Miniprotein binders against q9bqp7. Designs and how they scored, part 22

Target 1, 240 residues: q9bqp7
Amino acid sequence: VPQNWFPIFNPERSDKPNASDPSVPLKIPLQRNVIPSVTRVLQQTMTKQQVFLLERWKQRMILELGEDGFKEYTSNVFLQGKRFHEALESILSPQETLKERDENLLKSGYIESVQHILKDVSGVRALESAVQHETLNYIGLLDCVAEYQGKLCVIDWKTSEKPKPFIQSTFDNPLQVVAYMGAMNHDTNYSFQVQCGLIVVAYKDGSPAHPHFMDAELCSQYWTKWLLRLEEYTEKKKNQ
Below, E stands for the ipSAE of ESMFold2; O stands for the ipSAE of OpenDDE; V2 stands for 0.75 times the mean of E and O plus 0.25 times the DockQ between their complexes.

## First folded at step 15 (miniprotein)

Design j6 (at its last look DockQ between E and O 0.02; V2 from the best seeds 0.00; counts 0 for: pae E 12.2 > 1.5, placed apart)
Fold by OpenDDE base, look of step 15:
Structure j6 (fold): chain B 240 residues (1-240), chain A 96 residues (1-96)
Amino acid sequence: as target 1 above (240 residues)
Amino acid sequence: SKTEVEVYIWFEGDSPEELLKAILRLVEKAEELAKKLGATVEVYYLVEGDLVFIFIEVKGVPEEVRKELAKRLAEEAKKLAEELGLKVEIQVITKS
C-alpha cells in the first residue's frame, strides 16, 4: 500500500463530461520546471529485470543488424514515431484540417494501422497537452484526450514493429496513462476529468492497431502501482 | 561484494534528431572510455517522447576506476546537452 495515497479521480469534478464538444482541443505547453516528468519517474524506477530485457533486445538487434544497422534502425524508429504523432495531431485537430495537410505525413503504415481506431474517436478535448499534479509534484505531456466508443479517455499512441496484443506487453505504458489521468483530474487547467485510458499500438506494416482499453477499475489498479513507483522515485531522490 | 557503479542519464528535448544524436555520441564515448580504462560498459537506453533515458553499468575495473569513468561520462553528458540544446539530469549510484 502506498504511504502517500492520493485518489486518481477528483470527487470535486463532475463525472459527466459537459456535453459541449469543445470547438478547439486544449494544448497547454509543457513548462520545464524542477518537477519530474512521468516518463522520468518510470525510467528511474525501472527494475533490474526490465533493464536486462531491454539490453537483451538491444544486443539481439545489434547481432542481427550490426552496430551501424542498429543505429540506423533506432534513428528511423524514432523519426517514424515523431512523424506519426505529428500526423495524428493534424488529423485530430480541427484547426489543422484547414491548413495544407502535408499529404506525405498521412502516407504511413502507422496511420493506416490506426484508421479503424480513429473511426471510434470523437470529441477531442486535448492534444499534446501538459498536465501537472500539484499535490504529488509530477508533470507530463499527454498525446490525446478524446472519446473512444463514447467513453472519455486519455489516449496514448504507440508505434511498434512487433504485435503487442496484450496490455502486459506494453511495459510501463499503463502506468504512464494513469499518471496522466491522475494529473489531469487534479490540474486546475482542466475543467473535466477522465475515468478511462486507451493505449493504441500502431504497426509499421499497416496491420490493424491493437487498442488496449482501460476501464476505471483497471485504471485504479495501475494507479496504485504508479503511486508506488512515485514513492520509490521520491525516496531515491532524498538519499542523493 | 563487487562494487558496481551505475550511471543514469536523462536527456530531454524537443528534437528527436538531437536526442538520438546525444544517445549515439554518449554510447560511443562510453565505449571509448571503457576501452581506454580496460572496463566493460553496458549501455541501455529508452526513448519515450521527448525524453531519453540512458543507463550505463560499469564493470571489470577497480572501484576508483569505475568512479572516474562514471565522472567522465557525466561530464560528457553535460557537454553533449549544452552542445545539442538539451536538458540533462545525471545520477551516479555506487552499490557496494
Scores: ipSAE 0.014, ipTM 0.275, lowest interface PAE 8.6, mean pLDDT 82
Fold by ESMFold2, look of step 15:
Structure j6 (fold): chain B 240 residues (1-240), chain A 96 residues (1-96)
Amino acid sequence: as target 1 above (240 residues)
Amino acid sequence: SKTEVEVYIWFEGDSPEELLKAILRLVEKAEELAKKLGATVEVYYLVEGDLVFIFIEVKGVPEEVRKELAKRLAEEAKKLAEELGLKVEIQVITKS
């Protein structure tokens, strides 16, 4: 149980957007600071089993591809993910012209994969936007805040190569979403809050993406787990 | 609420043919159980010489069903290792 519990939702805020909210999605720039990011907290509090699995995978990949081959592979995966997020930001921005984006960004299996999900996405309120939890002192960069099938969500986009992805535990994906949600709900740059989350896994071959919806009750359950990870991170930094 | 199970399976052996059989039969079993129990299953695998890593994610089922599915997958992996002469390690992580 967390020692310093803090609520995920802000009772001082509405769970519905105001009619006077801006029509252009928010994009708060990430500010340099000394507080940890969500991804750093999660990476430094991984279980021993998750660390062991990832290290075995890395060593086997290096054995197979060579060190330079492994660097090339991981660089390509990073580039594909970056291009995917850029394309999604362009597609979801109501004021952006396609001329401002590389046409190759729009021609990928990942973009084909998410098309059926995008049909259910509307009311985009934020894209690639920084969040900071003012009280708990952590930051993040969320992918998207929009309505999915009528429910306002923090949406996180993930890429996956089938059938041979590098192994990644999905245990932490819900924690990432709720950490962003809690930060946004207590960040003075935002005038509204969200109660739901959505994780969308897109596939390189264009196969239909898989959505994982998180309602408010589920988000609250994962929020408690996130607080434990943040607490663990803080304890580890005291002892370094 | 959506419930998740993560199953990690490592097979090790000297026979690439038996390692491939283990992958194919475990994937088939995972898909069979997913259909029977109404679950969403994603299977990822990586073949590294004499070692196979398999990661199975189970979603969209209640807690009691996710535990049962994880047990059945672990049982199948153990059975496959015995039948095919492979070493196996299994780890189940349950999300609430």
Scores: ipSAE 0.000, ipTM 0.143, lowest interface PAE 12.2, mean pLDDT 77
ESMFold2 (binder alone), look of step 15: mean pLDDT 82; pTM 0.798

## First folded at step 17 (miniprotein)

Design u1 (at its last look DockQ between E and O 0.40; V2 from the best seeds 0.00; counts 0 for: pae O 8.4 > 1.5)
Fold by ESMFold2, look of step 17:
Structure u1 (fold): chain B 240 residues (1-240), chain A 96 residues (1-96)
Amino acid sequence: as target 1 above (240 residues)
Amino acid sequence: SKTEVEVYIWFEGDSPEELFKAILRLLEKAEELAKKLGATVEVYYLFEGDEVFIFIEVKGVPEEVRKELAKRLAEEAKKLAEELGLKVEIEVYTKS
């Protein structure tokens, strides 16, 4: 149990969007990193076992591709991920309904992969938007807040070159989602809150993406784990 | 609390479904053996495309019992690889 527990939900906020909310999705700019980001917290608190597994994967990749080939591979994967997120923001933006989209952004196996998920997404409230937890002092950049099959979710889009059939293979991604959720629910830039999460893993070959839905109970369970990771990070920072 | 016994397992195959089955059955076997032998097991894995990397830590019982559990897990991993047509590599570590 965390030493300094804090609720993921804000009792001062409605579960439903305000009728006066703007129709254009929120996009709060990310400020310079004076306080730690969600991803930095997670990276700095990886277990010995997680580090070991990543190093074994790296060793295999270098064996197959060579060191320079591995660097090129990782650079290309990063670029593909950036283009995927850019394309999704374009697709989900009301302004892009006017066909101002770059056709090359839309031609991707990853975009094909998520088509069946996108048909169930509506009511987009935020895209590529910064969140800050005022009390716990961390920041993040969430991908999307929208309804999925009628439930308002923090949605996180992930790319994978090959299918990943279960959530554990995406590392600490559920912690990412709940950390963004908790931050958004306590961020004064937002007038509403969310209680559900969705992780969508898209595939390079266009195979149907795998959605991982997180209801409020599951989010609360992962929130406790996130708080432990944040406490661990804070203790490490004090020792510098 | 005591000497750790760690098992590393690598599977490779051309079917994500077969890799998924191997992971699930290995996890079920690990839980079964942990209960039977009174041990605690912690399982970590990284699934990347046509490969899965698994790390299992065995705790909470005398060293000989932990080594026996690790041996049985290695045997199960080999059996799963043969049954499902997967490549497998296994390493067992002990530290005092």
Scores: ipSAE 0.151, ipTM 0.665, lowest interface PAE 4.4, mean pLDDT 81
Fold by OpenDDE base, look of step 17:
Structure u1 (fold): chain B 240 residues (1-240), chain A 96 residues (1-96)
Amino acid sequence: as target 1 above (240 residues)
Amino acid sequence: SKTEVEVYIWFEGDSPEELFKAILRLLEKAEELAKKLGATVEVYYLFEGDEVFIFIEVKGVPEEVRKELAKRLAEEAKKLAEELGLKVEIEVYTKS
């Protein structure tokens, strides 16, 4: 049980979206503060097992590609992910931001992969927006808040070259999603609350993306795990 | 970090379908065994197309029960590998 328990949901916020759906998605800039990001917390609190797995994978990839090849591979994966997020932001943004939709950004296998998911996405409330949990003292940049099949979700878009049909194969991604949910639900910059999460795994080859929906119950379960990771991070930093 | 028993399982095979079957069956077996023994089991897995890594954390039971559960999980993984024509590697770490 976490020593510093805090609820994922804010009882003071009404579940009813205030009727003034902002016509424009929120985009709060991330402030560079001494406050740890969700991703930093997760990275520095990986289990010995997770570290071992990453290291084995890295070693295998280096053996296959060489050191320079592995660096190039990782750089390309990062770039593809970035471009995919930029393309999604452009698609989901109602403002015809006159930035010439680089038609080249829309011509990706990843964008093709998520088309069937995008059909079920509506009511976009936030895109690439910063969240801060003031009490628990962490920050994050969430990809999207929107309705998926009529349920308001924090949506996290992931790219993969390998199938991930099960939520368990996404490792710490569920923790990231609930961390963003908990922060948003208690961030004064947001007037609404989310109760669900969605991880979308997009594929490079354009095969149908896998949606991993997280209901309120599953989110609560992962929230407990997130709190434990946050406590571990906090203790590690006190001892440094 | 307070894992009492850690079970590492690697499956390798040419059929992604068979690899997924192995994951699902092992998950089901782990949950069943955990329930029977009164243990808490957390399962994580990575799928890389031709390889699956499964990590199982066992908590909340006496050392003897933890060791027994780890043993049974390892046996089940071997059985699944044989049935599905997969290669398997298993490592079990028990914290005293």
Scores: ipSAE 0.013, ipTM 0.251, lowest interface PAE 8.4, mean pLDDT 82
ESMFold2 (binder alone), look of step 17: mean pLDDT 79; pTM 0.764

Design u2 (at its last look DockQ between E and O 0.42; V2 from the best seeds 0.00; counts 0 for: pae O 7.2 > 1.5)
Fold by OpenDDE base, look of step 17:
Structure u2 (fold): chain B 240 residues (1-240), chain A 96 residues (1-96)
Amino acid sequence: as target 1 above (240 residues)
Amino acid sequence: SKTEVEVYIWFEGDSPEELFLAIYRLVEKAEELAKKLGATVEVYYLIEGDEVFIFIEVKGVPEEVRKELAKRLAEEAKKLAEELGLKVEIEVYTKS
């Protein structure tokens, strides 16, 4: 049980979407400060075994690709992910705010992969927007807040070269999503709250993306795990 | 994040379908056993080409029960590997 329990949902915020759908998605800039990001917390709180497995994978990849090849591979994966997020932001942004759509960004297997998911996405509330949990002292940059099949979700877009058919195959991604949810639900910059999460795994080859929907119950379960990771991070930093 | 018992299972095989089936069956078995024993299990997967890594955390039960659950999961993984023609490696870590 977390020592510093905090709810994922804010009882002071009404579940009723205020009828004024903001015509424009929120995009709050991330402020660089001493506050740890969600990603940093998750990375620094991996188990020794998880670190070992990652290192073993890295070593295997280096043996296969060489050191320079592995660096190039990592850089390419990062670049593909970045371009995919930029393309999605462009697609989900209102037409009036469309900077010149780089048509080249839209021509990717990943974009093809998510087309069937995008059909069920509506009511975009935020895109690439910073969230801060003032009490728990962490920040994050969420990809998207929108309705998926009529349910308001924090949506996290992931790229993969390999199938991820189960939510468990996304590893710490559920923790990231609920961390963003909890922060947003208590961030004064947002007037609404979310009760659901969605992880979308897009594939390079254009095969249909896997949506991993997280209802309020599942989000609550992962929230407890997130709190434990945050506590572990906090304790590690006190001892440094 | 204090894992009491950790079970690591690696499957290797040429058929993605068989690997996915192994994951699915093992997860179902883990949940079944956990429910039966009153344990909490958390399962994570990593799929890397012809390899599947499964990490299972066992919590919420006495040490003997955790060890028994880990043992049964390991046995199930071996059985699945044999049935599906997969290679399998299993590691079990117990925090005292």
Scores: ipSAE 0.016, ipTM 0.259, lowest interface PAE 7.2, mean pLDDT 83
Fold by ESMFold2, look of step 17:
Structure u2 (fold): chain B 240 residues (1-240), chain A 96 residues (1-96)
Amino acid sequence: as target 1 above (240 residues)
Amino acid sequence: SKTEVEVYIWFEGDSPEELFLAIYRLVEKAEELAKKLGATVEVYYLIEGDEVFIFIEVKGVPEEVRKELAKRLAEEAKKLAEELGLKVEIEVYTKS
């Protein structure tokens, strides 16, 4: 049980759209700040079990590829993810003209993988937008806020070479989503709130992506786990 | 006086469907055994390429029950690998 519990939802806010809302998705810039990011908190509070599994994976990859081959592999995976996020931002943004290089950006197995999900996405409110929780003192950069099948969600886009059939298989993705949600719901740059989350896992070979929908109750359960990770991070920083 | 028992399982195969089925059935078995024996089972896994890495922690019951649960999970993993044509490696850890 977190010592400093704080609600994920803001009772002073509505999730209903207003006619005065911006027609262009929000893109709040990420500012220089000394407060920790969501990803920094999660990376520095990984459980010993998570560290063990990642280390075993790294050991096998290095065995198969060599040390230099592993470094190149991870660099390529990072680049693929970056390209995927850039393509999704372009697709979901009201961009009228694409350059030749942007056209190549839009053609990938990962983009093919998410097509069936994108047909259910509408009402985009934010893309690649900074969020800050001023009370709990953390910051993040969310991928997307949009309606999925009529429900306004914080949406997190992930790439994977293999299926991830359980939400827990992505380690901290649900914690990322709820941390962004809680920050956005209490960030003065936003006039609305979000009660649902969506994790979309896209596949390199174009196979249909897996959506992992998180309703308000599930988000609240993961929010408690996020608060524990944030407390653990804060305690660790005090001891340094 | 308190011993943690942990099971590490590695699967490798060319078929994503068979790897997925192995994970699904192992998690289902772990939850079934946990409920039957009054244990808490935490399952962590990582899927990368043609490999699956699984770590299972058994808590909330006496050491002898934790060891029996770990043994049954190792047996299930071996059975699944044989049924599905997967490579498997299993390690069972005991810590105090």
Scores: ipSAE 0.102, ipTM 0.630, lowest interface PAE 4.6, mean pLDDT 82
ESMFold2 (binder alone), look of step 17: mean pLDDT 81; pTM 0.790

Design u3 (at its last look DockQ between E and O 0.33; V2 from the best seeds 0.00; counts 0 for: pae O 8.7 > 1.5)
Fold by OpenDDE base, look of step 17:
Structure u3 (fold): chain B 240 residues (1-240), chain A 96 residues (1-96)
Amino acid sequence: as target 1 above (240 residues)
Amino acid sequence: SKTEVEVYIWFEGDSPLELFRAILRLVEKAEELAKKLGATVEVYYLMEGDEVFIFIEVKGVPEEVRKELAKRLAEEAKKLAEELGLKVEIEVYTKS
């Protein structure tokens, strides 16, 4: 049990969407400060075994590709992910924010992969927006807040070259999603609350993306795990 | 005892389908064993190339029961690997 329990949901915020759905998605800029990001917390609290696994994978990849080849591979993966997120932001943004849709960004296997998910996405409330949990002292940049099949979700878009058909195959991604949910639900910059999460795994080859829906119960379970990771991070930083 | 038992299983094979089958069967077995022993198990997995990593955390029962569950999971993983023609590596860690 976490020593510093904090709820994922804010009882002071009504689940009722205020009728004034802003016509424009929120995009709060991430402020660079001393506050750790969700990603940093998760990375610094990996188990020795998780670190070992990643290092083993890295060593194997370096053996196969060489050091320079591995750097290039990593850079390409990062670039593909970035372009995919930029394309999604462009697709999900209202037409009036005519950033010239770089048509080239829309021509990807990843975009093809998520088309069936995008059909069920509506009511976009935030895109690439910063969240801060003031009490728990962490920040994050969430990809999207929108309705998925009529349920308001924090949506996290992932790229993969390998199938991830189960939520368990997304590893720490559920923790990232609930961390964003908890922060948003208690961030004064947001007037609404989210109760669900969605991880979408897009594939490079254009095969149908896997949606991993997280209901309020599952989110609560992962929230407990997130709190434990945050406590571990905080303890490690005090001892440095 | 706040002792946690963690089971790490690596499957390696040329067939993604067989790797997925191994994951599903192992998850099912873990849940079954957990229910029988009154334990809670958390299962995570990652597929990288031709390798699947499975992490199983065992909680909610005395250390001896957790160790027994870990042992049975390791045995099941070996059996699955044999049946599916997979390579297997297993590590069991105890955190106090």
Scores: ipSAE 0.012, ipTM 0.240, lowest interface PAE 8.7, mean pLDDT 83
Fold by ESMFold2, look of step 17:
Structure u3 (fold): chain B 240 residues (1-240), chain A 96 residues (1-96)
Amino acid sequence: as target 1 above (240 residues)
Amino acid sequence: SKTEVEVYIWFEGDSPLELFRAILRLVEKAEELAKKLGATVEVYYLMEGDEVFIFIEVKGVPEEVRKELAKRLAEEAKKLAEELGLKVEIEVYTKS
């Protein structure tokens, strides 16, 4: 239990966007700050078990591919992820997108993989938008805020070469989602809040993506875990 | 002092479904053994590429029981690999 608990939801804020809201999704620019990002907090508070598993994977990949092969592999994974996010932002924009975007971004297995999910996504309110929790002092860049099957969600898109059918197989992604959610709900750049999350794992071969829905109760559960990670990060900084 | 007993398991194979089944079956076995012997097990895993990495901590029982649990989990992992057509490597750590 965190020593400095703070609520994930804001009772004074609507969980529905106003019907008269602008039709263009929000894209708040990310500004360089001295405060930590969600990704940095999570990376620097990994458990010894998580670190051990990732280092063993890295060692075996290097044994299989060589150091140069591993560097090329990781660079390609990063590039594919970046292109996937760029394609999704383009697809989800409410204007004429095909005339204003690179057609090669739309031709990937990952985009094919998420097609059935995109049919259930509507009411896009934010895309690739910065969030800041001004009280808890952390920042992030969320992928998407939209309705999924009628529920407004913070949506996080992930790429994977292999299936991840359970939310536990997404490592720290649930913490990432709730950290973005909590920040958005207490960020003055946003006039509404979000109480649900969605993690979508897309597959390189085009296999149907796995959605991992997080209702408000599950989000609150992970929020407590996020607060512990943030608290741990803060204490490590003080002791250096 | 109380020693930690940890089991590291690596599976590799061409079938993502069989790799996934290995995780599920091993978790189920770990929970079964923990209940029978009054232990707590914590299972962590990473599935990436054609590989699964699993790390199991055994707690809440005397060292001799933890070692026996680790041995049984290692035997189950070998059995699963044979059944599912996977490669397996297993390391058991006893840390003072």
Scores: ipSAE 0.013, ipTM 0.504, lowest interface PAE 6.9, mean pLDDT 81
ESMFold2 (binder alone), look of step 17: mean pLDDT 81; pTM 0.785

Design u4 (at its last look DockQ between E and O 0.22; V2 from the best seeds 0.00; counts 0 for: pae O 8.8 > 1.5, placed apart)
Fold by OpenDDE base, look of step 17:
Structure u4 (fold): chain B 240 residues (1-240), chain A 96 residues (1-96)
Amino acid sequence: as target 1 above (240 residues)
Amino acid sequence: SKTEVEVYIWFEGDSPEELFKAILRLYEKAEELAKKLGATVTVYYLIEGDEVFIFIEVKGVPEEVRKELAKRLAEEAKKLAEELGLKVEIEVYTKS
């Protein structure tokens, strides 16, 4: 049980979407400060075994590709992910705010992969927007807040070269999603709350993306795990 | 939590299909055993090339039951590896 329990949902915020759908998605800039990001917390609290696995994978990749090849590979993966997120932001943004859609960004296997998911996405509330949990002292940049099949979700877009048909294959991604949910639900910059999460795994080859929907119950379960990771991070930093 | 048993399983093989079968079968076995023993089991997996990593957390039962479940999962993983022609490494950690 976490020592510093905090709820994922804010009882002071009404579940009723205020009828005024903001015509424009929120995009709050991330402020660089001493507050750790969700990603940093998760990375610094990996188990020894997780770290070992990652290092073993890295070493294997270096043996296969060479050091320079591995750097190039890593850079390409990062770039593909970035371009995918930029393309999605462009697609999900209202037409009036459309900077010139770089048509080249839309021509990707990943974009093709998510088309069937995008059909079920509506009511976009936020895109690439910063969240801060003031009490728990962490920040994050969430990809999207929108309705998926009529349910308001924090949506996290992931790229993969390999099938991830189960939510369990996304490992710490559920923790990231609920961390963003909890922060948003208690961030004063947001007037609404979310009760659901969605992880979308897009594939490079354009095969149909896998949606991993997280209901309120599942989100609550992962929230407990997130709190434990956050506590571990906090303790590690006190001892440094 | 400080009272968890963690099971780490690595499969290695040339067939992505067989690796995936191993994940599914182990997942099903974990849920079956968890239900039988009244435990809560969370399964995570990562596929990297010819390797599959499975991480299993066991909670909600006495330490002895958690240890037994971890043991059975490890045995099942070995059996699956043998059946599917996979290499397997298993680590079990008990946090008291």
Scores: ipSAE 0.013, ipTM 0.253, lowest interface PAE 8.8, mean pLDDT 82
Fold by ESMFold2, look of step 17:
Structure u4 (fold): chain B 240 residues (1-240), chain A 96 residues (1-96)
Amino acid sequence: as target 1 above (240 residues)
Amino acid sequence: SKTEVEVYIWFEGDSPEELFKAILRLYEKAEELAKKLGATVTVYYLIEGDEVFIFIEVKGVPEEVRKELAKRLAEEAKKLAEELGLKVEIEVYTKS
C-alpha cells in the first residue's frame, strides 16, 4: 500500500473530448528538469529478482552472439524502435505536406505488423507528447493518445522480435502506460482525461501485432503498483 | 535469505502459449508442494523471445525439505518440457 495515495483519474475532466477540439494532435515538448522520468523510475526500482532474470537473458544472448554480436544486436533493436516510433508519428499525423516522407520508414515489418491495429485507431489527440504530474513530481513522453475501437486510450507502441500474446509478457509496460495516463490526467496542458490504455506489440517479421487493452479497472490496479515504484524511487533518492 | 533454496528454470520453445502454460503449471505445482511440505514459495519469471526464465524461492523449511522440494520442482519442470515440447535447463542454488 502506497504511503501517499493519489487518484489516477480526474473527476473534473471529461473523458469524451469535444468534437470541435483542435485538428492537430498535441505535441507538448519534453523539458529537461530535475523531475524523474517514468522510465528512470522503473529502471532504478527493479527488484533483485528482475535484475537476476534479465542478466540470465543477457548471458544467453552473449553465448549465442558473442560480446560484439550482442552489442550490435542491442544497438540495432534500439534503432529499430526509434525508427518505428518515427514512422508511426508520421503515419498518424494529419499533416498534409508537400515534403516527401521517408518511404523506407513506411516499408518495414513492424509497420506491416500494426496495420490491422491502425484500422481501429482514430481521433488522434496527442503524439510523442510530454506529460508531467505536478503533485507526484514525475515526467514522461507518451507515444499516442487516440481512440481504439471507440475507446480513448493512452497507446504505447513496442517492438518485439518474438510474440508476446499476454500482457504479463510485456514486463513493466503496463506501469509505463498508467504512469503516463495519471500524469496526463492532471497536467494543465491537457483539457481532457483518458481512462483506458493500450499496449501494442509489433513484430519484426510483419506478423499481426498483439494489442493489450487495459480498461479503467485494470489501469487502477497497475496505478497502485506504479505509485509503489515511485515511492520506492523517492525514498532511494533521499538516501543518496 | 541465506537459508532458502532457489530454483532456476529455463524453457525454450517456438510457442509463447506453451511457454506461458509451463510457467502456470509449474507455479501451481510449486504451490501444491509448498502446502504439502509447509514451505513458502515465490515464483518470478521473464519471457523474452522464444525463452522463459523462471526463478523460484523456497523458504520456511529445513534443508532436507528444501532439497526434496527442489528435486520435485526439477522433475516437474522436466515433465512439463517433455509434455509441451520445450527445451529445459535447471539449476538449484542451496545456501547451506
Scores: ipSAE 0.156, ipTM 0.651, lowest interface PAE 4.8, mean pLDDT 83
ESMFold2 (binder alone), look of step 17: mean pLDDT 80; pTM 0.786

